# VH-VL binders against q0atu2: the designs that were tried, part 157

Target 1, 119 residues: q0atu2
Amino acid sequence: MLDKKARIRTSREYRNVFEKGKRLSGRFLIIYYVENALDNNRFGFITNKKIGMAVIRNRIKRQLRAIVREYQGQVKNKHDIVLVARAGIGKSSFEGMEKDYIAIMKKAGLFARNANKID
Short names: E, the ipSAE of ESMFold2; O, the ipSAE of OpenDDE; V2, 0.75 times the mean of E and O plus 0.25 times the DockQ between their complexes.

## First folded at step 8 (VH-VL)

Design tb13 (framework fv_dusigitumab; at its last look DockQ between E and O 0.25; V2 from the best seeds 0.00; counts 0 for: pae O 6.7 > 2)
Fold by OpenDDE, look of step 8:
Structure tb13 (fold): chain C 119 residues (1-119), chain A 121 residues (1-121), chain B 111 residues (1-111)
Amino acid sequence: as target 1 above (119 residues)
Amino acid sequence: QVQLVQSGAEVKKPGASVKVSCKASGYTFTGYDINWVRQATGQGLEWMGWINPYSGYTGYAQKFQGRVTMTRNTSISTAYMELSSLRSEDTAVYYCARDYSYFETSYFDYWGQGTTVTVSS
Amino acid sequence: QSVLTQPPSVSAAPGQKVTISCSGSSSNIGDNYVSWYQQLPGTAPKLLIYDNDKRPSGIPDRFSGSKSGTSATLGITGLQTGDEADYYCGTWDSSLSAEYVFGGGTKLTVL
């Protein structure tokens, strides 16, 4: 699990990302991202009823956290990033989800130049 | 101005395949999903599936699994829908539609003009 | 046969109000935002209402949407002859298949 300091936790923090951040859509994920004034990145996750039953939403949330954790060191610092799961994500494999994450993060230019796990 | 322009009418024999194109303009093609919806004459709308133009990932309605293939060419901002093993029941107008997604919302805000596909012996 | 149920037709005189219902289940309308689409004769569908009750730019306030439980309703006031069209509700289904579903459509006739 992500460290507490690496998590978006408050409604105010989420609202700030949604209101001031940029938005990009992948197939399974929508990301909202904005620079923060910290020395670390923070991640937020949204899995709502559009995804499916609660058991599915919880599974997807766990998978997304795993993906974010895996690539955390490859992401440019000083960003708040919210991942919103899209309805079709339930039909995706973990690998597909991971590929979508990588693709959308690349599109957003959020990976560091020295990243070596995204090719 | 957002526009989706589809290819022209098609006439096919049963068992053949048809490939309909949908060229997008007026927005970033890879930023929005493309959905395909068909409508038989005098009938309602039927959702077929989606494609993400950036990743190429797709999701199809169960009814069309194994028979539909959605692809895209990002260099020309064009999405394609291919339906194989055509039967008379596939005679319909086929639409592409842009999917606007925001959090838990998703709706089709722009539609192509439609492509008539006729399947007859 | 459609997952969402609409009345096949409604009619009213110009200037009157009509409502079109859309009935679903917890996995679709219950869990997700509903959109409405207008299809004029011989044309492609057009987004009319999104997120249950929001109007895209260019859609007059004569058109309204609402949602309660597993049902949605489209309202049209000040009915005009140009409103004669087919209307479809649509939403995502939160089942494992994660498919988009439409209502069967409602033909609105302006008397």
Scores: ipSAE 0.018, ipTM 0.675, lowest interface PAE 6.7, mean pLDDT 90
Fold by ESMFold2, look of step 8:
Structure tb13 (fold): chain C 119 residues (1-119), chain A 121 residues (1-121), chain B 111 residues (1-111)
Amino acid sequence: as target 1 above (119 residues)
Amino acid sequence: QVQLVQSGAEVKKPGASVKVSCKASGYTFTGYDINWVRQATGQGLEWMGWINPYSGYTGYAQKFQGRVTMTRNTSISTAYMELSSLRSEDTAVYYCARDYSYFETSYFDYWGQGTTVTVSS
Amino acid sequence: QSVLTQPPSVSAAPGQKVTISCSGSSSNIGDNYVSWYQQLPGTAPKLLIYDNDKRPSGIPDRFSGSKSGTSATLGITGLQTGDEADYYCGTWDSSLSAEYVFGGGTKLTVL
């Protein structure tokens, strides 16, 4: 789904974002984000075990990946961004998660200026 | 600085209800879940449940299902835990704690000072 | 009755080292990350260790944590009288009806 270069892959990389990054939260999501030294963005996805059984956590992670893929062209480059599912996200619809993601990314200033005019 | 300040001690009769408040300051209240934990005199810590203060969604420990209600008022950054049908075994100190998400888990990074609830005849 | 098993008490002299064990199962310690909480007499618990072995700001490196299999260990070196407290391990249990679980607590006495 996401290109290999666009994935946060190791536990060390994930933990770096949690430790060094900024945090913003929405209704169903939290993002942690930090500038990286690359020429591209990288995304990571976390579902805490309190979210539910593995099948539910995997479904949520799949849905979040799909949302990120849809909007990745609008994201300012050079950021590592981790999406964390909040407790209660299993009660949300895909559209609810999507709206939450858009709101958080705008509040973080992570959408590129005029990105929606490029295509 | 992050603070969780709880309401004062309560004395209740068996069968009554108690509602403990937890006022948050020094951070964005809706951005972190609140958990409730109790401790009977001379006993260990017992987790009761969580509330996501943004959504209002809750998850309760099975032991308290049907007797506990967790709510919040976001305009005053306050979480509440209400325990009904009180018994003498509910005598305990009740704590609120902030839930911090880290990697694939979470933990309680800040705690309220505790609220003593005494259930006696 | 606690999901995670800790010794009820431990003791050691000032300046010495002590360890506190925490035994669980595959559904809690085995597949999740352990935190430790310190509760000084008459006070609320305080986070001491997170993510198995990390210390929040203000916790000296005399405190350490580790995890192996379904067991976790808190280590305290250079023991001080101010370390007298109850210590609790905690983690999420990933079984059906996921809940946070604590150990029964360990009372540390510095003699």
Scores: ipSAE 0.672, ipTM 0.892, lowest interface PAE 1.5, mean pLDDT 91
ESMFold2 (binder alone), look of step 8: mean pLDDT 94; pTM 0.958

Design tb14 (framework fv_dusigitumab; at its last look DockQ between E and O 0.81; V2 from the best seeds 0.00; counts 0 for: pae E 2.02 > 2)
Fold by OpenDDE, look of step 8:
Structure tb14 (fold): chain C 119 residues (1-119), chain A 121 residues (1-121), chain B 111 residues (1-111)
Amino acid sequence: as target 1 above (119 residues)
Amino acid sequence: QVQLVQSGAEVKKPGASVKVSCKASGYTFTGYDINWVRQATGQGLEWMGWMNPYSGYTGYAQKFQGRVTMTRNTSISTAYMELSSLRSEDTAVYYCARDYSYFETSYFDYWGQGTTVTVSS
Amino acid sequence: QSVLTQPPSVSAAPGQKVTISCSGSSSNIGENYVSWYQQLPGTAPKLLIYDNDKRPSGIPDRFSGSKSGTSATLGITGLQTGDEADYYCGTWDSSLSAEYVFGGGTKLTVL
């Protein structure tokens, strides 16, 4: 799991990202991202009730955290990034989610120039 | 300016199908889900389902399962709702509505003007 | 018949305050954000309140929303003739396979 310092934890932190950040939509994910004053990135994960029952939402969260962790070292620092799961994500494979994550992060320009796992 | 423009009124016989279109403009079409809501004359709003324009995935209300199909053409930013096996009770105004999802919330922030569908013998 | 329960009608004179209730359950209003929609006669619904108590741009502060427990309330102060409309509450319900549910609607008459 992501370290505590790498997680958005408070409602205020989430609101700040939503209010001041940029929004980009992918196939299964919406990302809100904004620069922070830290030396590290923080990630947040949102699965609202539209996604489905609690067991589904929790599964999706686990999968998204796994994806984010896998590519964490390749993301530009000093960003707060919130991943919002879109409707239909529960019907996607893990690989599909990963592909979408990579695509949307590329579009946002959030990967470091030396990233080597996003080709 | 966000706009949802729906197709014109339809008159159908029982047992037929109707396909209503909803053309979106003023925003990135694939970035927001589309919901469909209908309203019988003098009655309340009834949610039918959602469609993700990017993935094409859908979620229908149980009441309409097997009878409704929601699709989209991304090249023209248009969503479609097809309802089959029409019956008189399906006579209503049908609305498309944009779903704004963020954080833990989801709501319909823009609506089409509505499409009247009349089912009569 | 609607999952969310609203009074069928409310009325008041211009300048007065009205409240419209919306009653649900733990699986909908109890754990989800509530939205309110205004529908003027012969028009499409319009978003009036979102996230229980937030107003979209263009909605005057005469309109307010609140939520407590499994119920939500829409408040309208300084009632105007132009406020005469149908009002619907709505939210997601997890017990219904993540379906969106509306209240039955409330007709507001300005006397």
Scores: ipSAE 0.530, ipTM 0.885, lowest interface PAE 1.2, mean pLDDT 93
Fold by ESMFold2, look of step 8:
Structure tb14 (fold): chain C 119 residues (1-119), chain A 121 residues (1-121), chain B 111 residues (1-111)
Amino acid sequence: as target 1 above (119 residues)
Amino acid sequence: QVQLVQSGAEVKKPGASVKVSCKASGYTFTGYDINWVRQATGQGLEWMGWMNPYSGYTGYAQKFQGRVTMTRNTSISTAYMELSSLRSEDTAVYYCARDYSYFETSYFDYWGQGTTVTVSS
Amino acid sequence: QSVLTQPPSVSAAPGQKVTISCSGSSSNIGENYVSWYQQLPGTAPKLLIYDNDKRPSGIPDRFSGSKSGTSATLGITGLQTGDEADYYCGTWDSSLSAEYVFGGGTKLTVL
C-alpha cells in the first residue's frame, strides 16, 4: 500500500528530484532518486505520452505501483524516488519490469543487504 | 562532454540502401534512447524514430515503417540507422539525437553533426 | 504542412525583441511540454528551451519560452547578429502512433 505520505504529489516535488537527484537507467525503467529530509520514502511514477495510449500508460503505472509496493519494505528510508518508463516498456512482461526494478534498485544501493531473501 | 559523432557523407543511387552510424561518448550509452531526424536542404526537421539501446526496441514514424531499421552495437557505443529502397526524396542530412527524459516529457538534448546522404542517378 | 505551425520568418534590428509562435493541437502542445531548438547556419540543431520555459546551462536569459492552451511562444530580447538561425518548436504527440513532431521552422533575420 502506498499511503498519501509515500507519494510524491506536486510538480515542484517531481522536478526537484529530476534536478537534484541521481539518475540510473535500466532496460525498461529509469529511476531518479535523492535523499529527503523526511522519515519515510516517497515514490512517483511517470509514463509520458511517447509510451503510447492512455490505456497502455495506465496499465504500466498500475504494474509499477504493484512492484514498488511489493518491495517497499526493503527500500532504505529517507529517499524520494521517481520511476520513469522507457520507450518500449509496453512490450515487456510484468516479470521483466520487476526484474529490471530489482536490478536498478540494487545498483542504486537503495535495497537493504538481504533483498535476495524475498522471492 | 557528451558527443555524438556520425559517419561521413554518402552518395547513393535510387533503390540502394544507406546505413549511418552515430558513435556516442561522454555518457552511459545504454542509459538514453537515440532518435533519428532528417532534414532536406532548405526544409524543416522530420522525425524518423527512436531506439532504446539497452533493449534494442524501436519505434518508427509511420512514414518510414517498412524502410527503416535502427540498431546498435553497445560494445562500441554506436547507433545505426539504415534506410532502404532509396529515392531522390531521401536526399537529406540525417541526425542522431539523444533523448532525455524530464518530468512528463522528453526532448533531444544532444545532436550529432549530421550525415549528408545524396540520392541521384 | 507541418503538424506544428510556425511563421516562416521574422526579423528585427539588433537590440530589439521578437517572438516566434508555435501552434498545435490538444494531442501535442495541449497535453505535453514544448521544447525549442536553435539551428545556426550550417550546424546541427541545439536545445534552447525545455519543459515549456526552462533553459539548459549556457543559454542566456534573454531567451524565454511560454505555453498557453495549444500554442507555445519563444521570446528573444536584446537581439544579436549571432541569433540569426532557424528556430523549431517540438513536442511528443500523444495520438495512436506516438510520434515526435516539429514545427516547420522560423528563420530569424537580424537586420
Scores: ipSAE 0.616, ipTM 0.883, lowest interface PAE 2.0, mean pLDDT 91
ESMFold2 (binder alone), look of step 8: mean pLDDT 94; pTM 0.960

Design tb2 (framework fv_dusigitumab; at its last look DockQ between E and O 0.81; V2 from the best seeds 0.00; counts 0 for: pae O 2.8 > 2)
Fold by OpenDDE, look of step 8:
Structure tb2 (fold): chain C 119 residues (1-119), chain A 121 residues (1-121), chain B 111 residues (1-111)
Amino acid sequence: as target 1 above (119 residues)
Amino acid sequence: QVQLVQSGAEVKKPGASVKVSCKASGYTFTGYDINWVRQATGQGLEWMGWMNPYSGYTGYAQKFQGRVTMTRNTSISTAYMELSSLRSEDTAVYYCARDYDYFETSYFDYWGQGTTVTVSS
Amino acid sequence: QSVLTQPPSVSAAPGQKVTISCSGSSSNIGDNYVSWYQQLPGTAPKLLIYDNDKRPSGIPDRFSGSKSGTSATLGITGLQTGDEADYYCGTWDSSLSAEYVFGGGTKLTVL
């Protein structure tokens, strides 16, 4: 699990990302990202209700947290990033989710130049 | 400016199929799901399903399972809804609508002008 | 017949206030954000309220939304003749595979 300091925790923090941040859409994910005043990144996870049952949404959240954790050290610092899982993600494999995450993060320019797990 | 422009009116016989198009412009087509909603004359709105333009994945209302197919052509930013085995009860105005999904919410912020589909023998 | 229940019609004089109710259940309105749509005669629906109580750009503040429990309410103050339309509430239902559900619609007549 992500450390507490690496998590967006409050509604106000989420609202700030949605209101002030940039939005990019991938195949299965939408990301909202904005610079923060910290030295670390914070991540938020949202599962769209279109995904369906809570058990599925919770599974997706766990998978996305695993992906984010794996690549956490390769993301540029000082960003609040919210991942919104789109409805179609429920039909995707873990590898598909990971691929989409990498693709959208690259598009956003959020990976550090020395990243070595994104190629 | 976000716009959804639908194809023209259709007249079909019972048992036939109809395919309505919805061309999107003014935004990244693959970034937003497309929903289809129909409305019979003098009746309320009825949700049919959603389609993800990037992946092509869909979710249909149970009522239309096996009879509706939602597709897209990303090269021309166009979504399609095909309804087969048409019956008189399918006579309605059909709308495409963009799904703005973020956080825990999803709502239809832009709508096409509607396509009238008439099913009559 | 509709999953969400609305009154079939409401009416009031210009300048007055009206409210339109939308009743659902825990799996839809209870667990999800509600949107409202305005449909003027002969036109496509238009987003009026999203996320229970938020207004899109261009929607005047005399339109308001609220949600409590398994019910939602649309409020219109300073009623104008141009407000005469059908109003629909809508939300996602998560009881099964997620489906979007609408209310039956409410016809607003400006007297």
Scores: ipSAE 0.092, ipTM 0.780, lowest interface PAE 2.8, mean pLDDT 91
Fold by ESMFold2, look of step 8:
Structure tb2 (fold): chain C 119 residues (1-119), chain A 121 residues (1-121), chain B 111 residues (1-111)
Amino acid sequence: as target 1 above (119 residues)
Amino acid sequence: QVQLVQSGAEVKKPGASVKVSCKASGYTFTGYDINWVRQATGQGLEWMGWMNPYSGYTGYAQKFQGRVTMTRNTSISTAYMELSSLRSEDTAVYYCARDYDYFETSYFDYWGQGTTVTVSS
Amino acid sequence: QSVLTQPPSVSAAPGQKVTISCSGSSSNIGDNYVSWYQQLPGTAPKLLIYDNDKRPSGIPDRFSGSKSGTSATLGITGLQTGDEADYYCGTWDSSLSAEYVFGGGTKLTVL
């Protein structure tokens, strides 16, 4: 679970990221991200109803939160970042989602220096 | 600018198949899902399914399950919809549409020009 | 019979206003966000409203949307002859299968 301050919580905050942020897409994920005025990052997670039944959507959210938590210390600060599950993600593995997240975050330039040296 | 250009009109006999193409330009093709929607003459819009062009995964409307196949060729930014075992009621204009993920929903922000498929005995 | 119910037609004079209703259920409009599409004669549909009440760039503010409970409404003010078109509401439905559903369409006539 992410710290309370590291969560995007309101519809207004979410919509701001979609409306003003940059979009990068991978195989299973889309990220929207924008600089914020805080000293920390905030993360949001979206699994809309086209993804599947609630059980599937909840599983995906848990997996994405776990992935973000594992790498959060390597993310450059001052960003609001929303992870959107793409259609078909329910057929992916945890490792597939993780690899996709790492690739997208690198392409976005959101990992700090030496982020690539984790084991 | 985003553009979806579809293949030309088709005339088919009952029992045949049709494959409609949708060539995308002006955006990263693999970054947005493609949906297919049809419209019979004088009738409303009918959703057929989605296709994620990155993964190749699909989700079909129950009505078309078993008769529709949606594919793509990412090297030429082209999506395809194939409908088999055609019947006269499959006579319609077929559209591809780009799916834009926004907040807790998604919607079709760009549409192809449509492809008329006529099934006549 | 479409999943979402719209009046088959509406009409009004140029300069007037019109509303188009879209009635659904808890599994679609009730639990999700509504889009509206305009289809001019002989053309493909075009996105008109998303997220219940937001306009894409290039759509004038005389087009508006709203949602209440399991119903959505498209409003058009300052009606112009060029607004004669079919209008469709649409959204994702969260029932047994995750499918996108449209209303049956409403023919707008500007008299």
Scores: ipSAE 0.746, ipTM 0.910, lowest interface PAE 1.3, mean pLDDT 92
ESMFold2 (binder alone), look of step 8: mean pLDDT 93; pTM 0.957

Design tb3 (framework fv_dusigitumab; at its last look DockQ between E and O 0.30; V2 from the best seeds 0.00; counts 0 for: pae O 6.5 > 2)
Fold by ESMFold2, look of step 8:
Structure tb3 (fold): chain C 119 residues (1-119), chain A 121 residues (1-121), chain B 111 residues (1-111)
Amino acid sequence: as target 1 above (119 residues)
Amino acid sequence: QVQLVQSGAEVKKPGASVKVSCKASGYTFTGYDINWVRQATGQGLEWMGWMNPYSGYTGYAQKFQGRVTMTRNTSISTAYMELSSLRSEDTAVYYCARDYNYYETSYFDYWGQGTTVTVSS
Amino acid sequence: QSVLTQPPSVSAAPGQKVTISCSGSSSNIGDNYVSWYQQLPGTAPKLLIYDNDKRPSGIPDRFSGSKSGTSATLGITGLQTGDEADYYCGTWDSSLSAEYVFGGGTKLTVL
């Protein structure tokens, strides 16, 4: 789990990322990201109702949080980053979501080359 | 600028199939889902389904399950909707629309010009 | 039958104001953000309002949206003849099969 300091919590914080940030899409994920004025990264997760029933959406959020936690040490500091689930993500595997996350974070320049899992 | 340009009008007989194309330009095609919406003459808008161009996965409205297939060719930035076992009530204008994900929802921010499909003997 | 209920028509004179209602349920308007689409005669729909009350670039502020409970409202002030169109509300429905639903449409006539 991400600690409280590393979470985007308020509607205003989320909207700032969507309105001011850059957008980049992968197979199952979209990220929005913007530099922040903090000394740390913050992460947010969005699954809207088109993804499916609440149990499916909650499973997706849990899986994405686990993926972000595995790679958080490799993320370039001072960014607010929101992961948005795309349609079809409910049919993906954990490994498929993980590969997609790595690919889009590298494309965004938010990961180091040859990123590996770390805590 | 974002554009969605659809194929031309079609006239089909009952029982046939129709395949409508939607060519995207002005944005990264695989980065946004495509939805299909139809409108019979003098009637309202009817959602048919979504297609994720990156994965190829789809979600169809229950009404069209078994008759609709949504596909794409990413090399030419083109989405397709095929409707089979056509009936006269399938006579409609068919639209593709881009699905923009924003914060807690998504909505259709750009639409194709529409493709008229007429089903008659 | 449309899942979202709109009045079939509304009318007013140029310069006046109208509102168009859109009534739904907890699984659609209640749980999800509402969009409004304008369809001029013979043309494709155009996004007018998103996220309940936000306007895309190029939409003048005389178009406004709001949502309360399971109901949404489109407001149009300073009516112009060019506003004659069909107006549709739309949203995702979070019931058993996540589908997008539209209202039945409202024909606006500017006298």
Scores: ipSAE 0.573, ipTM 0.873, lowest interface PAE 2.2, mean pLDDT 90
Fold by OpenDDE, look of step 8:
Structure tb3 (fold): chain C 119 residues (1-119), chain A 121 residues (1-121), chain B 111 residues (1-111)
Amino acid sequence: as target 1 above (119 residues)
Amino acid sequence: QVQLVQSGAEVKKPGASVKVSCKASGYTFTGYDINWVRQATGQGLEWMGWMNPYSGYTGYAQKFQGRVTMTRNTSISTAYMELSSLRSEDTAVYYCARDYNYYETSYFDYWGQGTTVTVSS
Amino acid sequence: QSVLTQPPSVSAAPGQKVTISCSGSSSNIGDNYVSWYQQLPGTAPKLLIYDNDKRPSGIPDRFSGSKSGTSATLGITGLQTGDEADYYCGTWDSSLSAEYVFGGGTKLTVL
């Protein structure tokens, strides 16, 4: 699980990302990202009923957190990033989600130049 | 202004392949999925699949698995849908449509003008 | 044959109200947002309603959408001759490997 300081927790924090951040869409994910005034990144996750039943939404959320955790050391610092799960993600494989995450993060230019395991 | 402009009408024989293009403008091409939907004359809409222009990832309707291929050329903001092993039942108007994704929404907010594909011996 | 069920046709006189139903199941309408599309004769479909009940810019408020359970409804008040068209509901279906599904379409005739 992500550290507490690495999580977006409040509605105000989420709204700030949505209002001031940039948006990019992948196949399974939409990311909203904005620079923060911190020395670390914070991640938020959004899943709702469009994905499916609660059990599915919770599974997807766990999988997304796992992906983010795996690559967090390779992401440029000072960013708030919200991951929004898209419809159909419930039928995607974990690897598919991971590839989509990597692709969209690359598009956003959020990976450090010396990042590994992203090719 | 968001626009999707499709290629012209096609006439094909059974067993042939057809490749329809959809050129996007007025927005960031790689930021939105492209869906393909067809409509036989006098019939309803039938979803064929989606393609993510950035990753190239696709999802096809089970009905078209193995027969449809959706691709893109990002340098010219153009999506392609190729349907092979054509049969008379494939005669239809084929549409490309942008999938608008904001927050957790998903809907087709812009459509191409359609491409008529006629399959006849 | 369509996953979502719509009445084949509806009709009413100008100025009247009509409703178009769209029936599905838990895996589609039950769990996902519904969109409605208007298709005028000889034209491409146009987004009419998204996220169950929201109107895109340019769509007048006499068009409305709602969802309850596994069914959705499109409402049109103050019917105009220009509303004569085919209307389709659509949504994602999780049971079909994340396929998008349409209703069979409803032909609206303005008498």
Scores: ipSAE 0.018, ipTM 0.676, lowest interface PAE 6.5, mean pLDDT 89
ESMFold2 (binder alone), look of step 8: mean pLDDT 94; pTM 0.959

